# Ledger of designs, part 7: VH-VL binders against q8rwq4r167to367

Target 1, 201 residues: q8rwq4r167to367
Amino acid sequence: LALEDIDGSPSFLEKALQFIEKYGTKIEGILRQSADVEEVERRVQEYEQGKTEFTFDEDPHVVGDCIKHVLRELPSSPVSASCCTALLEAYRIESKEARISSLRSAIAETFPEPNRRLLQRILKMMHTISSHSHENRMNPNAVAACMAPLLLRPLLAGECDLEDDFDGGEDNSAQLLAAANAANNAQAIITVLLEDYGSIF

## First folded at step 16 (VH-VL)

Design v01
Fold by ESMFold2, look of step 19:
Structure v01 (fold): chain C 201 residues (1-201), chain A 123 residues (1-123), chain B 108 residues (1-108)
Amino acid sequence: as target 1 above (201 residues)
Amino acid sequence: QVQLVQSGAEVKKPGASVKVSCKASGYTFTEYWMHWVRQAPGQGLEWMGVIDPSGGLTYYAQKFQGRVTLTRDTSTSTVYMELSSLRSEDTAVYYCAKDWDLEDYFPQYFDYWGQGTTVTVSS
Amino acid sequence: EIVLTQSPGTLSLSPGERATLSCRASQSVDSSYLAWYQQKPGQAPRLLIYYASDRATGIPDRFSGSGSGTDFTLTISRLEPEDFAVYYCQQYGNWPLTFGGGTKVEIK
């Protein structure tokens, strides 16, 4: 369980999310700016050795990089390939109101509960950060750009192409074009989920 | 501290080739795409193509297909742009440009540019 | 291929005046995948705006971007002497990536 330990207590990920929600809202470039690589490596080692509690004086940029590290290392993507496909189909609807409605329906109706809970929890932190953009300079577009690759891994890996005629033998130009489109779609989907968070969740 | 340093100016005859280098520093070279953009004297900017340095995959604008080749050397963090069968209208400043500074994401606008390399094609 | 048409070609203005630069796309640019650049003589372009309206790091707030679909605008609310340059829009919603022809902002 990504958000809780075996005994039901908050996991390292949940604690890091809470830290960012509490101490990250006024930090310029939070989630975007890299922390000191040496410091992040040290903190990850401390976590691996059992130090899972954050203190109020820790650098929020280090904690943000810890969140990203945990999400990269999850054994399965927060959003599965089939769920990414559902989000992409809903996103392609041109009408804003219909798009939002379809995104809400896709999440409510196609996501397994653990995946929906994890996505909603991460988006809650991201929404909190983007709601303080006047202080931290991280509007929904910026937060989405930083986090979409970690949330929609199958989309960025090319596993969700709706018009799938791709094979490994297509020319290399087709692969880069598909990657560029996937990146644009991933950022755009997460941006809509953040901008309309209250309507979708 | 991102920096893109290009090779020096070139003067070439029509029909020749030119190879321009772009050495990157201050970031993980293989995790970001590198684009090439040129600018003829008194004219605007023109996108030529892109390379993913991690595997060497490329995409070229149709106008340059068959004449441009992008390559990279990951051991020196350097991208190379070679333009063959030069014509006088290829006289331009050639820029390398890097995407937004986010690893594992492929933004398609350019936050860092090389200083430019002037290529003059003259009889 | 998406063609970007910038207008006017040249703006002749004085310091302190408001500049309004237009960029029109030949077809809709999805999710405002539009950037703006400033270029001074002998220099590489500098990123000003991305996602149609988001300022790049270190860009003063006198620069603002707006628009969606096919019509985009860069506004410089109060021209400073250092703002006299050429400005380009660029779309990244579809390949090939394309730039507008530029708008030169020059001193009157």
Scores: ipSAE 0.427, ipTM 0.762, lowest interface PAE 3.0, mean pLDDT 87
Fold by ESMFold2 at other seeds, look of step 17:
Structure v01 (fold): chain C 201 residues (1-201), chain A 123 residues (1-123), chain B 108 residues (1-108)
Amino acid sequence: as target 1 above (201 residues)
Amino acid sequence: QVQLVQSGAEVKKPGASVKVSCKASGYTFTEYWMHWVRQAPGQGLEWMGVIDPSGGLTYYAQKFQGRVTLTRDTSTSTVYMELSSLRSEDTAVYYCAKDWDLEDYFPQYFDYWGQGTTVTVSS
Amino acid sequence: EIVLTQSPGTLSLSPGERATLSCRASQSVDSSYLAWYQQKPGQAPRLLIYYASDRATGIPDRFSGSGSGTDFTLTISRLEPEDFAVYYCQQYGNWPLTFGGGTKVEIK
């Protein structure tokens, strides 16, 4: 659904991903640099009004923000809360090879097929961008930082099961610490998925 | 473009307090955390704490708990750092520093810094 | 609290030479959450490196970072006159955020 329209043709999201894979690899700061919000909204409207193809002369930063816009507007996170918990547990394994194997297993065994396909598709675009980091300055860490909040929303929202005996009113300063830890974990998980993409997918 | 402009230098006596302002521009003030870091003359950098401007939540390094207060005014995009019960050891340059420029992400390294505010504590 | 120990305290070199700066953590820094800063007199620190090895925007490729766990290194492959400054490492894997004591790179 998210990657295809009713007739099976590529959706707006899929077309934007393809554009970035083809024309975004040489663009410094792609996925990090924001475009003008009004221009992004205009481009979305143009698609809805029948401009269904991207042309090579379109601004890659606008197209990148179109991808983020669509992901932000999805009714549910690409990765559910239980799937985020599984990824976090697998990530915490200290051995690199055991961690990679556990991440692969978590994705294969706990993700519903549509969610796995969506995550894998977005990670493919991100992997392509990060493999050209010498030119665009977007290595796996940087790409993950830009995209992890959109992919792992339940982790950032604190909706994953954690061994934490805080209640919400006990110490309000603990909320900032928890948010900082969640952001670091989200970015780190996605970074590993990108760095070992071929082994995981 | 991102800019952090701090208030001017202060000279204080021991036991007094000081309040330093940091006015932010060039980004959405409430979407990024603001940190405070100080540097004594000829010494290294020391993290003091952080504020989330959207709700005003704060976290302070243990060394400064009870003496430091961070506040903000969202209408002027300004963060304030107040340090009380000043001692001669509090003589330092005080910096505000912004997290990485990511719309929904809060990294904890500092890509933009204020120009610094010198606070001198002497009798 | 993670203590960062930088060595040497002072590094005296000439332009064109290679500088190697060390930062050692009292405990492992997760996912290489380690940054490096340059500071010149009278100026705020300038971000050079984040995630242990990633150059910030606008930083020349003569600056490189490496390391993991407890041992991290900043390398300047060929010193330029503008590189003589104090360098700080900073960890962000655990609160409180902490900085190293600094390494001053000065002209011999």
Scores: ipSAE 0.446, ipTM 0.772, lowest interface PAE 2.5, mean pLDDT 87
Fold by ESMFold2 at other seeds, fold request of step 19:
Structure v01 (fold): chain C 201 residues (1-201), chain A 123 residues (1-123), chain B 108 residues (1-108)
Amino acid sequence: as target 1 above (201 residues)
Amino acid sequence: QVQLVQSGAEVKKPGASVKVSCKASGYTFTEYWMHWVRQAPGQGLEWMGVIDPSGGLTYYAQKFQGRVTLTRDTSTSTVYMELSSLRSEDTAVYYCAKDWDLEDYFPQYFDYWGQGTTVTVSS
Amino acid sequence: EIVLTQSPGTLSLSPGERATLSCRASQSVDSSYLAWYQQKPGQAPRLLIYYASDRATGIPDRFSGSGSGTDFTLTISRLEPEDFAVYYCQQYGNWPLTFGGGTKVEIK
């Protein structure tokens, strides 16, 4: 799937994730700082033309944006609308221990296996980066802010089934409130998954 | 460089209305929400509401509902805040403040502020 | 509506001293949705901290934020002359967005 080519070898995405885990941990602003769009596009083309390995001297910001580029171009969100709804419902549990347990269950029980594996793999990279926040300045909140929109697209788009005043109607003011709540929820969900990664995965 | 430039100070009588402008530059006007915050003399900050310039959708804090109107003109990259039925308690500095609205995230804290517009309500 | 109560109202200190500013919320605010601002006379507020503990771009590391739930703290480890100002907390976990009443840090 997204992490491997037909022959079972690591895909472009998997290789980029491995690069960031190995060479991105000491890079200030990694995953937050943008690279030049033309450089990112060129690097993707170079891969397609035969440069299939990242070398240690490549710019980690370019590789990080290659990851984001691939995620944006996936035919569907890594987390579907129904899975976003399940995560949101689990997140709303007020007890920290119960919330973590419910998030774990939602991922294990609701996600199709390929989507769970993809989410877990991306979160592994993010967890590794945030574990070095003293050097790279990317704590779980910061990493989550940069990546949640790529992972939980249906939640940000208002495509999740909602059960309370978070639900937007056609009312103008309700739409802005719903958007603000969705953004906060997306960032918060990913932050908890990162902070409690070992307990959840 | 992002800039938010507000209109000049206003002196109004009780019962009148005031309309403060906030002209944005240095970024794509329609991609970011614009908030309004006021500060009475010697007091703290008070959020009034927000407008999404792309479609003109608004949300107002309950305290100002019915008296405040936020509008925008995308051709001039300008947001307007109108406050009606002015009282002496409305004497304050009024700020526009930008958050960012990336396709991926909407933070609701403010990294760019206008210079402020003093509105004085006195008879 | 979430009310933020800052204490002390005024903190009189000398340059080089450590400042500790408190912000208490009337309801739980997830520690990820709390910002701190600095404001000097005649100026607009300046963002210092977001997500309770993350420094904004260009903010010196002597500023740090902490806390969760209802109790949040801004710490200035060693006051510089330019740090004497009023500081406000702001929550953005729930609309309406609300600010604390401020803590004035002044020269002793």
Scores: ipSAE 0.398, ipTM 0.757, lowest interface PAE 3.0, mean pLDDT 87
Fold by ESMFold2, look of step 16:
Structure v01 (fold): chain C 201 residues (1-201), chain A 123 residues (1-123), chain B 108 residues (1-108)
Amino acid sequence: as target 1 above (201 residues)
Amino acid sequence: QVQLVQSGAEVKKPGASVKVSCKASGYTFTEYWMHWVRQAPGQGLEWMGVIDPSGGLTYYAQKFQGRVTLTRDTSTSTVYMELSSLRSEDTAVYYCAKDWDLEDYFPQYFDYWGQGTTVTVSS
Amino acid sequence: EIVLTQSPGTLSLSPGERATLSCRASQSVDSSYLAWYQQKPGQAPRLLIYYASDRATGIPDRFSGSGSGTDFTLTISRLEPEDFAVYYCQQYGNWPLTFGGGTKVEIK
């Protein structure tokens, strides 16, 4: 699974998540500030070649981008298209209390267990970072903006749209508007999951 | 260091067109959308439209639809804004502005701005 | 289209005073997609606040944003000489993106 190797030991992703939880909390712009793409690729390659542990002196921005790299390269999205649709429908509920209840229900009852575990684990790291926002300047909105596209890939790809919410035209302006709206929805959903993490999980 | 450098001031006659360039550096040009905003003398800010430099897709404010055209050249990391059928009320400073989005997310607020290009429309 | 109305048009204050700038939207701005900018004469705008309350990198703690729905506020808790400028709000909850008319903060 994405969090464990076949022998049950922590995967590259799990180790990187732990590193960020421990060493990333006081780093300004963590998860937002990009590292050099070549450095990230080199670090991933080093893992594949046997350097499977992170050391305390590694650059947290590189490790954060390693997390993003792994999530981007997963064969399926952490949240499937049908699960994205369920989250979007739950999020659209006007009442805050009913919305949170519906999000909790969607995650508990609709998500396959591996997807739920993966999402919850990544959100735990994100929640830890956002809990130190006075030090790192990464509040829930900022963390969600950086990570939501990687977690809710089908929503960004337009694969879980609610047809009545989007312009169905094929022109350039309709495509950009749909992309902007999808991005806003993805960020808003993840923000609520972070802000109400304890109530939802 | 992110930098947006715009072309120099323009003086045009009514009915002409103007093309303003915005050269980007310090970031991956195709990963971020580029917006255009103008400001008439003594007036506030007015959003004109946006281009996604990777594919060239555009969206324009209705007020400018049919008169504004945004294009880009990825080999030079440059966006161009062309405004046609100029009128005296088009006299303004024109800005390019970059958003903050690192991935597929586009948050539509502007963390970096060009220095501005003054376009004067006078007979 | 969301119309943003800023008030007051001009705010005359002395250094050290608190400035309170209002931005009212003609309809609710979902998820607080609202930004604030500072602009000095002859310069491009500078981002201060995004998502209604989040300070941009390098913006001092004396700048704070608040509000939701239709009513948003920028507060400068203690004005410094460099803070005398024009301030604009901008919404990005709906296209077209729109700006408020501005509030000029000037030396009394």
Scores: ipSAE 0.098, ipTM 0.656, lowest interface PAE 5.9, mean pLDDT 86

Design v01
Fold by ESMFold2 at other seeds, look of step 19:
Structure v01 (fold): chain C 201 residues (1-201), chain A 123 residues (1-123), chain B 108 residues (1-108)
Amino acid sequence: as target 1 above (201 residues)
Amino acid sequence: QVQLVQSGAEVKKPGASVKVSCKASGYTFTEYWMHWVRQAPGQGLEWMGVIDPSGGLTYYAQKFQGRVTLTRDTSTSTVYMELSSLRSEDTAVYYCAKDWDLEDYFPQYFDYWGQGTTVTVSS
Amino acid sequence: EIVLTQSPGTLSLSPGERATLSCRASQSVDSSYLAWYQQKPGQAPRLLIYYASDRATGIPDRFSGSGSGTDFTLTISRLEPEDFAVYYCQQYGNWPLTFGGGTKVEIK
């Protein structure tokens, strides 16, 4: 769906991911540094008008923002609210090995296959970038910080409630505290998925 | 390009209130939280609280709960910090601060700071 | 509340020397949610490091951070004249957000 066009050929997103995996690994601040908004919009429009291939001379920051644009425009979050809840529950397990096993199981048991394939594909690109952090300055935490808001939207929106009878009001303090915790949890979850990518997928 | 400009120095008597403004420019005001941090003369930094400008939600450090009020005006991209029942130990420089980067969704460390507003409380 | 204890309080060194600053937390700071700031006289703090070890934009590579759990270190590999300032650590793993008491790096 998101990775393939109707005819089964690679989508804009898949081609952009491949470009970043090939040309983005040595680019300082890749995925973090914004490109010119007008250029990103132009490139998306060019694809819609038939320029379906990226060339080696394209600006990697523009291509990276094209990826973010596509993820923002998806009709629903790459990871649904119930899937975010499952990831959060698994992440909170204290033992490293049990945590990894539980994350693997949560993804296998609760994700519809298209969503699991999409998440795995995005994480593969992110893992490749973070593996070159000494060149691009994008370690797993930095890549996760840039991408978690796009992948785990329901968690950041507060739609993943793990707490019984503690949080449920219109309390200013409770809402902001929950948002701060959600942001930290979203980044931390994605960081673990990157660091243990091969074991989880 | 990101800029936080605070109102000028204030001199107050004990028991009064002070209201400090912080005008933001160079980024989308409602997308990032604004924090307030103070520093007494010769002392370290102390976090006071935070406001989400989009809806006006706030969280205050317990030490300041009941005395500090954060508000904002989205039409002017300005946050206000009001501290009431002033005491001599409230003499400090007060800073507004935002997160590290415009695209960073996790606003809990501070990449841009206002210039600071000195509040002096003396009898 | 997580208390951050910085040591030493003052570090007297000459330009070109290596500075090592310590920040110890009263509880583990999960996922290394720790930042370092530089503050020069009469100025607001400036972000140096986040996530314990990541340099902020425009920060020269002579500044490096390390550590995890309860023990964190800021290292300035070769002090420049502009590096003589006060340095603060800050944790953002739990609210309230807290800062260390500071380490003043001054000219010997």
Scores: ipSAE 0.334, ipTM 0.713, lowest interface PAE 3.8, mean pLDDT 87
Fold by ESMFold2, look of step 18:
Structure v01 (fold): chain C 201 residues (1-201), chain A 123 residues (1-123), chain B 108 residues (1-108)
Amino acid sequence: as target 1 above (201 residues)
Amino acid sequence: QVQLVQSGAEVKKPGASVKVSCKASGYTFTEYWMHWVRQAPGQGLEWMGVIDPSGGLTYYAQKFQGRVTLTRDTSTSTVYMELSSLRSEDTAVYYCAKDWDLEDYFPQYFDYWGQGTTVTVSS
Amino acid sequence: EIVLTQSPGTLSLSPGERATLSCRASQSVDSSYLAWYQQKPGQAPRLLIYYASDRATGIPDRFSGSGSGTDFTLTISRLEPEDFAVYYCQQYGNWPLTFGGGTKVEIK
C-alpha cells in the first residue's frame, strides 16, 4: 500500500505525513505554498538512494510538495470513481446530521479497506494542519482547496457524472461549467470530512 | 511580478465590434483561467465569461452569448475579448482578471486584474 | 443565477470608526464561496477576502469577513483614510459568477 513498503516499514509517503504533522503545524501557508520543483525532485531521489529519514531541519514546504508528488504519481486515485460518486451523493443531502451520517456510511460501505485507510491517513494530517490555522493560516477550506484535486481525481475528471456534451473546443460551455462545479464539489466534500473528521472516522 | 496589461481605449459606433487584448506575464499563462468583467460608468461589476488558455475552452454568461468571443495566443501569452453588435449600453471599462489556481483546480476568485480598457460606443 | 444584494448602498463614516458591510445571497452559497473586493476611483478591483473569511496576501488585520449560507459580512474594525472606497462581494459557488451591487464607504 502507499503507506507501507513491502517489508512493512513506513513508506516515503507515511514518513512525509508524519513530518508535516510534527513540524508543519506552525508553518504559514503549509500545503499551499509551493517549493522549488528541482529541490522536490532531489529530495525524492535522495530517499530512493538511501536517505530514508526526514530530519527536523528539512524545509516543510519541500516535504509537503513531496506528499503531493507521491499522490500525483499514484497509478490510481486514492478515491476511485465509484467512491467519489458515493461521496458526492452523500454530500448533497441537505440535512447536516444526515449528510455526516451518509458520508460515514458511504466510506464504510463503498471503499475498499486499503483506499479507506489511505484517505483517512491523509485527512488526519490535513486535520492536524487545519487545527493550527491561527498559526499557519490554513483553515479547513484552504487545506481542502490544496489537496482535494489529488484525492478526488475522478470527480474532477468528470467520471462521477454522465453528462458528455463535447463540441470540439469551440463554445464548450458545458465542459468548463462542469469543471468549475466539480472543483467546488471536491473542495466542499473534503472540507466537510475535515470539519467533522471525528464523527466520520 | 504578475501583470495583466490590456490594450488601449476604443471608441466605436453602434453595430461595430471591438477586440481588447490582455497580455499576461509573471506566471505560467496556460495554468490559469482568464475571466472578463465589465463595469459601466457609475455601475457595478458584471462577469462576461472565461477562457481556459491551455485548450481554448470558453464559457460565456448568458447575457453575452452569441456576441462575445474569447480567444488566446499561447505564444504571446495574450487573451483577446471580442464583443460584436455593439450598443450604447456596452460603454464600459472591460477588465481581464486572473483566476487563482493551486495547479489542480480553479477557485474562481480573482487575485490579479488588468488595468481596464475603456470602450465607448456612441453614434 | 445567484443574486447578491449588498447593504447599505452608502456608508458614511469617520476615520477610526467600525464599518460593517452586508452581502445577502438569493440562494445558499456552498462552502462559503464568497469573495470581497475593494475598488478605488480609476482603479481595478483589489481582492480582500476569499472563502468568506480568509484575507488575501497583504491585506491588513482590520479587514475581516464572516458568514455562511446566504448572509455574509465584511468588517473594517477601524477605518483608515485609504479604506474609503467601494466594496463588492462576489460569489463563485455557481455559474454565472455574480457580484453584489456594491457598498460605497465614504468619509462623513
Scores: ipSAE 0.418, ipTM 0.759, lowest interface PAE 3.0, mean pLDDT 87

## First folded at step 19 (VH-VL)

Design y6
Fold by ESMFold2 at other seeds, look of step 20:
Structure y6 (fold): chain C 201 residues (1-201), chain A 123 residues (1-123), chain B 108 residues (1-108)
Amino acid sequence: as target 1 above (201 residues)
Amino acid sequence: QVQLVQSGAEVKKPGASVKVSCKASGYTFTEYWMHWVRQAPGQGLEWMGVIDPSGGLTYYAQKFKGRVTLTRDTSTSTVYMELSSLRSEDTAVYYCAKDWDLEDYFPQYFDYWGQGTTVTVSS
Amino acid sequence: EIVLTQSPGTLSLSPGERATLSCRASQSVDSSYLAWYQQKPGQAPRLLIYYASDRATGIPDRFSGSGSGTDFTLTISRLEPEDFAVYYCQQYGNWPLTFGGGTKVEIK
C-alpha cells in the first residue's frame, strides 16, 4: 500500500520515486542536499489538498526530501527488527560470494512480501541515482549514507538481537561504540545491496 | 574554511599530566566527532580516542584507558586531550583530527588535521 | 581489533615510475571502510582516498585506490617529486580505528 493508493494508482511516494528516477540523475548532491523544511511541508500539504502530480519544473531536492518525509512517517520501518537482524547476520559473512547469496536468501525468506516490495522499490531509485555518480556525485556509499537511517531504523535504534564485542566497554563508552557500529553496519548493508543490486534482486 | 589549531609544545617529567587543546573553526563544532592520533618519533600513527562534542560522550583505545580524558568546551569550539601518568614512551606528536563529512552520517576518516603538538617526557 | 599490515616498508623508486602500495587487514573491512593518507616530513597527514577508492577533494588523478575485504592497494601511476612521502592506510569498519605501519616512498 505504500506504493499504491486504494484504487491501484501510484501513491505520493511512488510518484516522487519516479520523479527522482527521471529528473534527479543529473542533479549534483541529489538525496544528500537538504531542502527547506517548510517548503517540503508545503508540498506535502499541497498533495493532501489535491495537487497529486509532480511537474517537470519542481525542485528535485524538494521532491527528494518528500521521499524522506514519507519514509520517516511510515507507521513502522520499511525493514522490521527481525529483518534487520537477518540482514546483519548475512552481511557479516566474510566471503563476498557467500555474503551476497546470504543477503539474497535473507530478503527472500524473512521479509513479508509488502516490505520486500517497498525495500526493492526504494533501492531501485537509489541504484538509478548511484549509477549516474559521475554527473550527480552520489556513489553507492553516499546514497546509502543518506538513506540507510530511514530504511533500517531498528538497527540504528539498537533493536536487533545481536551481541557485539565491546572491548572498549571498560571506560563506560559502550553507547558511543554501539552507535558507531550500528551506523556503519546500516550504511554497509545498504551499500552492498546497491553495489550488487542485480545479483540480490 | 576548516581549521584546527593546537596548543604549543610541552615538556613534562614522568608522572605528570599534559593537557593539549584543539580549537576548531570554519564548521559547526558540535556536528562532527573529533579524534586524537599520536605519532612517536620515527613511528607510525596511533589512534587514541574520539569525542562527540555535542553530548561529550567518548571512546578510548584500550592502551590509553584510565590515562586519557577527552573534554570539550562548546562555547569556544575547543577539544582538550589530557594524558596523565606520563612515561617516556608518551613522547610523541599529538594530533586532533576532524571526521570527513556530516552529509555521509557515518564518518570516521579524517579530512582535516591539527598542526600537531609535540609532547616530550624526560626525566 | 583489525591489524593493518602495509608492504613494502620502504619503496625506492625514481620520478616517473609507478608505485604500488599494499595494505592487508587481519580480517575483512566492511564496505571498504579504508582510507589512505600521505604524510610529508614535519607535516600532519593528508587524506588521499576514502571508501577504498574515492579520491578526496584536490587529490590528483594519478592517485588511485582499489581492493576490498582484506587486500587494498594504493597506486601512484607516475611519481612526481612531491609524491616522495610516507603513506598510511586506516580502517574505520570496526573500533578501535587502526592505521597501518606505513610505506615510505623514497627517491632511488
Scores: ipSAE 0.061, ipTM 0.600, lowest interface PAE 6.6, mean pLDDT 85
Fold by ESMFold2, look of step 20:
Structure y6 (fold): chain C 201 residues (1-201), chain A 123 residues (1-123), chain B 108 residues (1-108)
Amino acid sequence: as target 1 above (201 residues)
Amino acid sequence: QVQLVQSGAEVKKPGASVKVSCKASGYTFTEYWMHWVRQAPGQGLEWMGVIDPSGGLTYYAQKFKGRVTLTRDTSTSTVYMELSSLRSEDTAVYYCAKDWDLEDYFPQYFDYWGQGTTVTVSS
Amino acid sequence: EIVLTQSPGTLSLSPGERATLSCRASQSVDSSYLAWYQQKPGQAPRLLIYYASDRATGIPDRFSGSGSGTDFTLTISRLEPEDFAVYYCQQYGNWPLTFGGGTKVEIK
């Protein structure tokens, strides 16, 4: 349970998400600006050693990087390869209305409930931040650019098979193009999920 | 902080090759892609291609495929652009450009540019 | 490939006036993967706007970008003397990466 400890209380991740929702909305570059890697690691260790609550005076950039650290260290991607494939298939639909409807259906029908809950919870925090872009300069595109690699890892790794041919290209030029397309698709998918959050969730 | 320093101007004959260097500093060279863009006198900007310095993978715009080669030397944090079989229409300023700022993962826009290298192709 | 058509080719205005520059794409540019650059003679381009509407670091708020799909606009709300330059749009939604032909903003 990424969002809950054994006793049902909020996990470190859930507490960090709540902190960012409350104190991160007015912080310029929140989720994008890096904190010192050593400070982030120390803060995670302090949690493990008994400092279980965030205080209002903690640096939001450190807390934001704690969220990223936890997501990066999960044993499996928040969105599995098959779920990434389902999102990409839905995203490729050309009609905007049909695309949104298909994204909603893909999430409702193909995601295991724990993965759906985790994705929706992280996107809720991201949506809250992007709704305050006038103060924090983090619109949906910017938030998606920072977070999509952590949420859609299998897509970035090339593990989503949407090619019609199975022979696979071995041209080095094709590999770099595929990487660029995967990166754009990952960001674009998350951007749509943020821009149409209420319609999708 | 981030800096891209290109080699000096070149004058070449038609049919020759030119190799322009771009030395990067102020960031982790292998974590970001490097693009090349040229601009003929009085003309707009034209994308030539990109290299991923970590493995040396490249992609070239179709117009230049077969004539352009991008390489890198990670020990000196330097990218090289070689253009062969030069023609008079290759006369241009050639820029290297870093593909995004240090905090974003995905954008392929250019916030850091080299100073440009003028290549003149004449007989 | 996505062709970007900028209009007008030249925009002659006085300092203090509002400039409106258009960039039209031959096909939709998803997630507004559209940037704007300013270039002065003998200089490399300078990034102004990315994601169609986000200002780059250090760019004054008189510069704003808007649009989506195929139609994009750069607006300079009140021209300053340093704003007279050539402006290029660039898309990064698809390879090859492409630039518009430019709009020269010049003093009337």
Scores: ipSAE 0.398, ipTM 0.757, lowest interface PAE 3.3, mean pLDDT 87

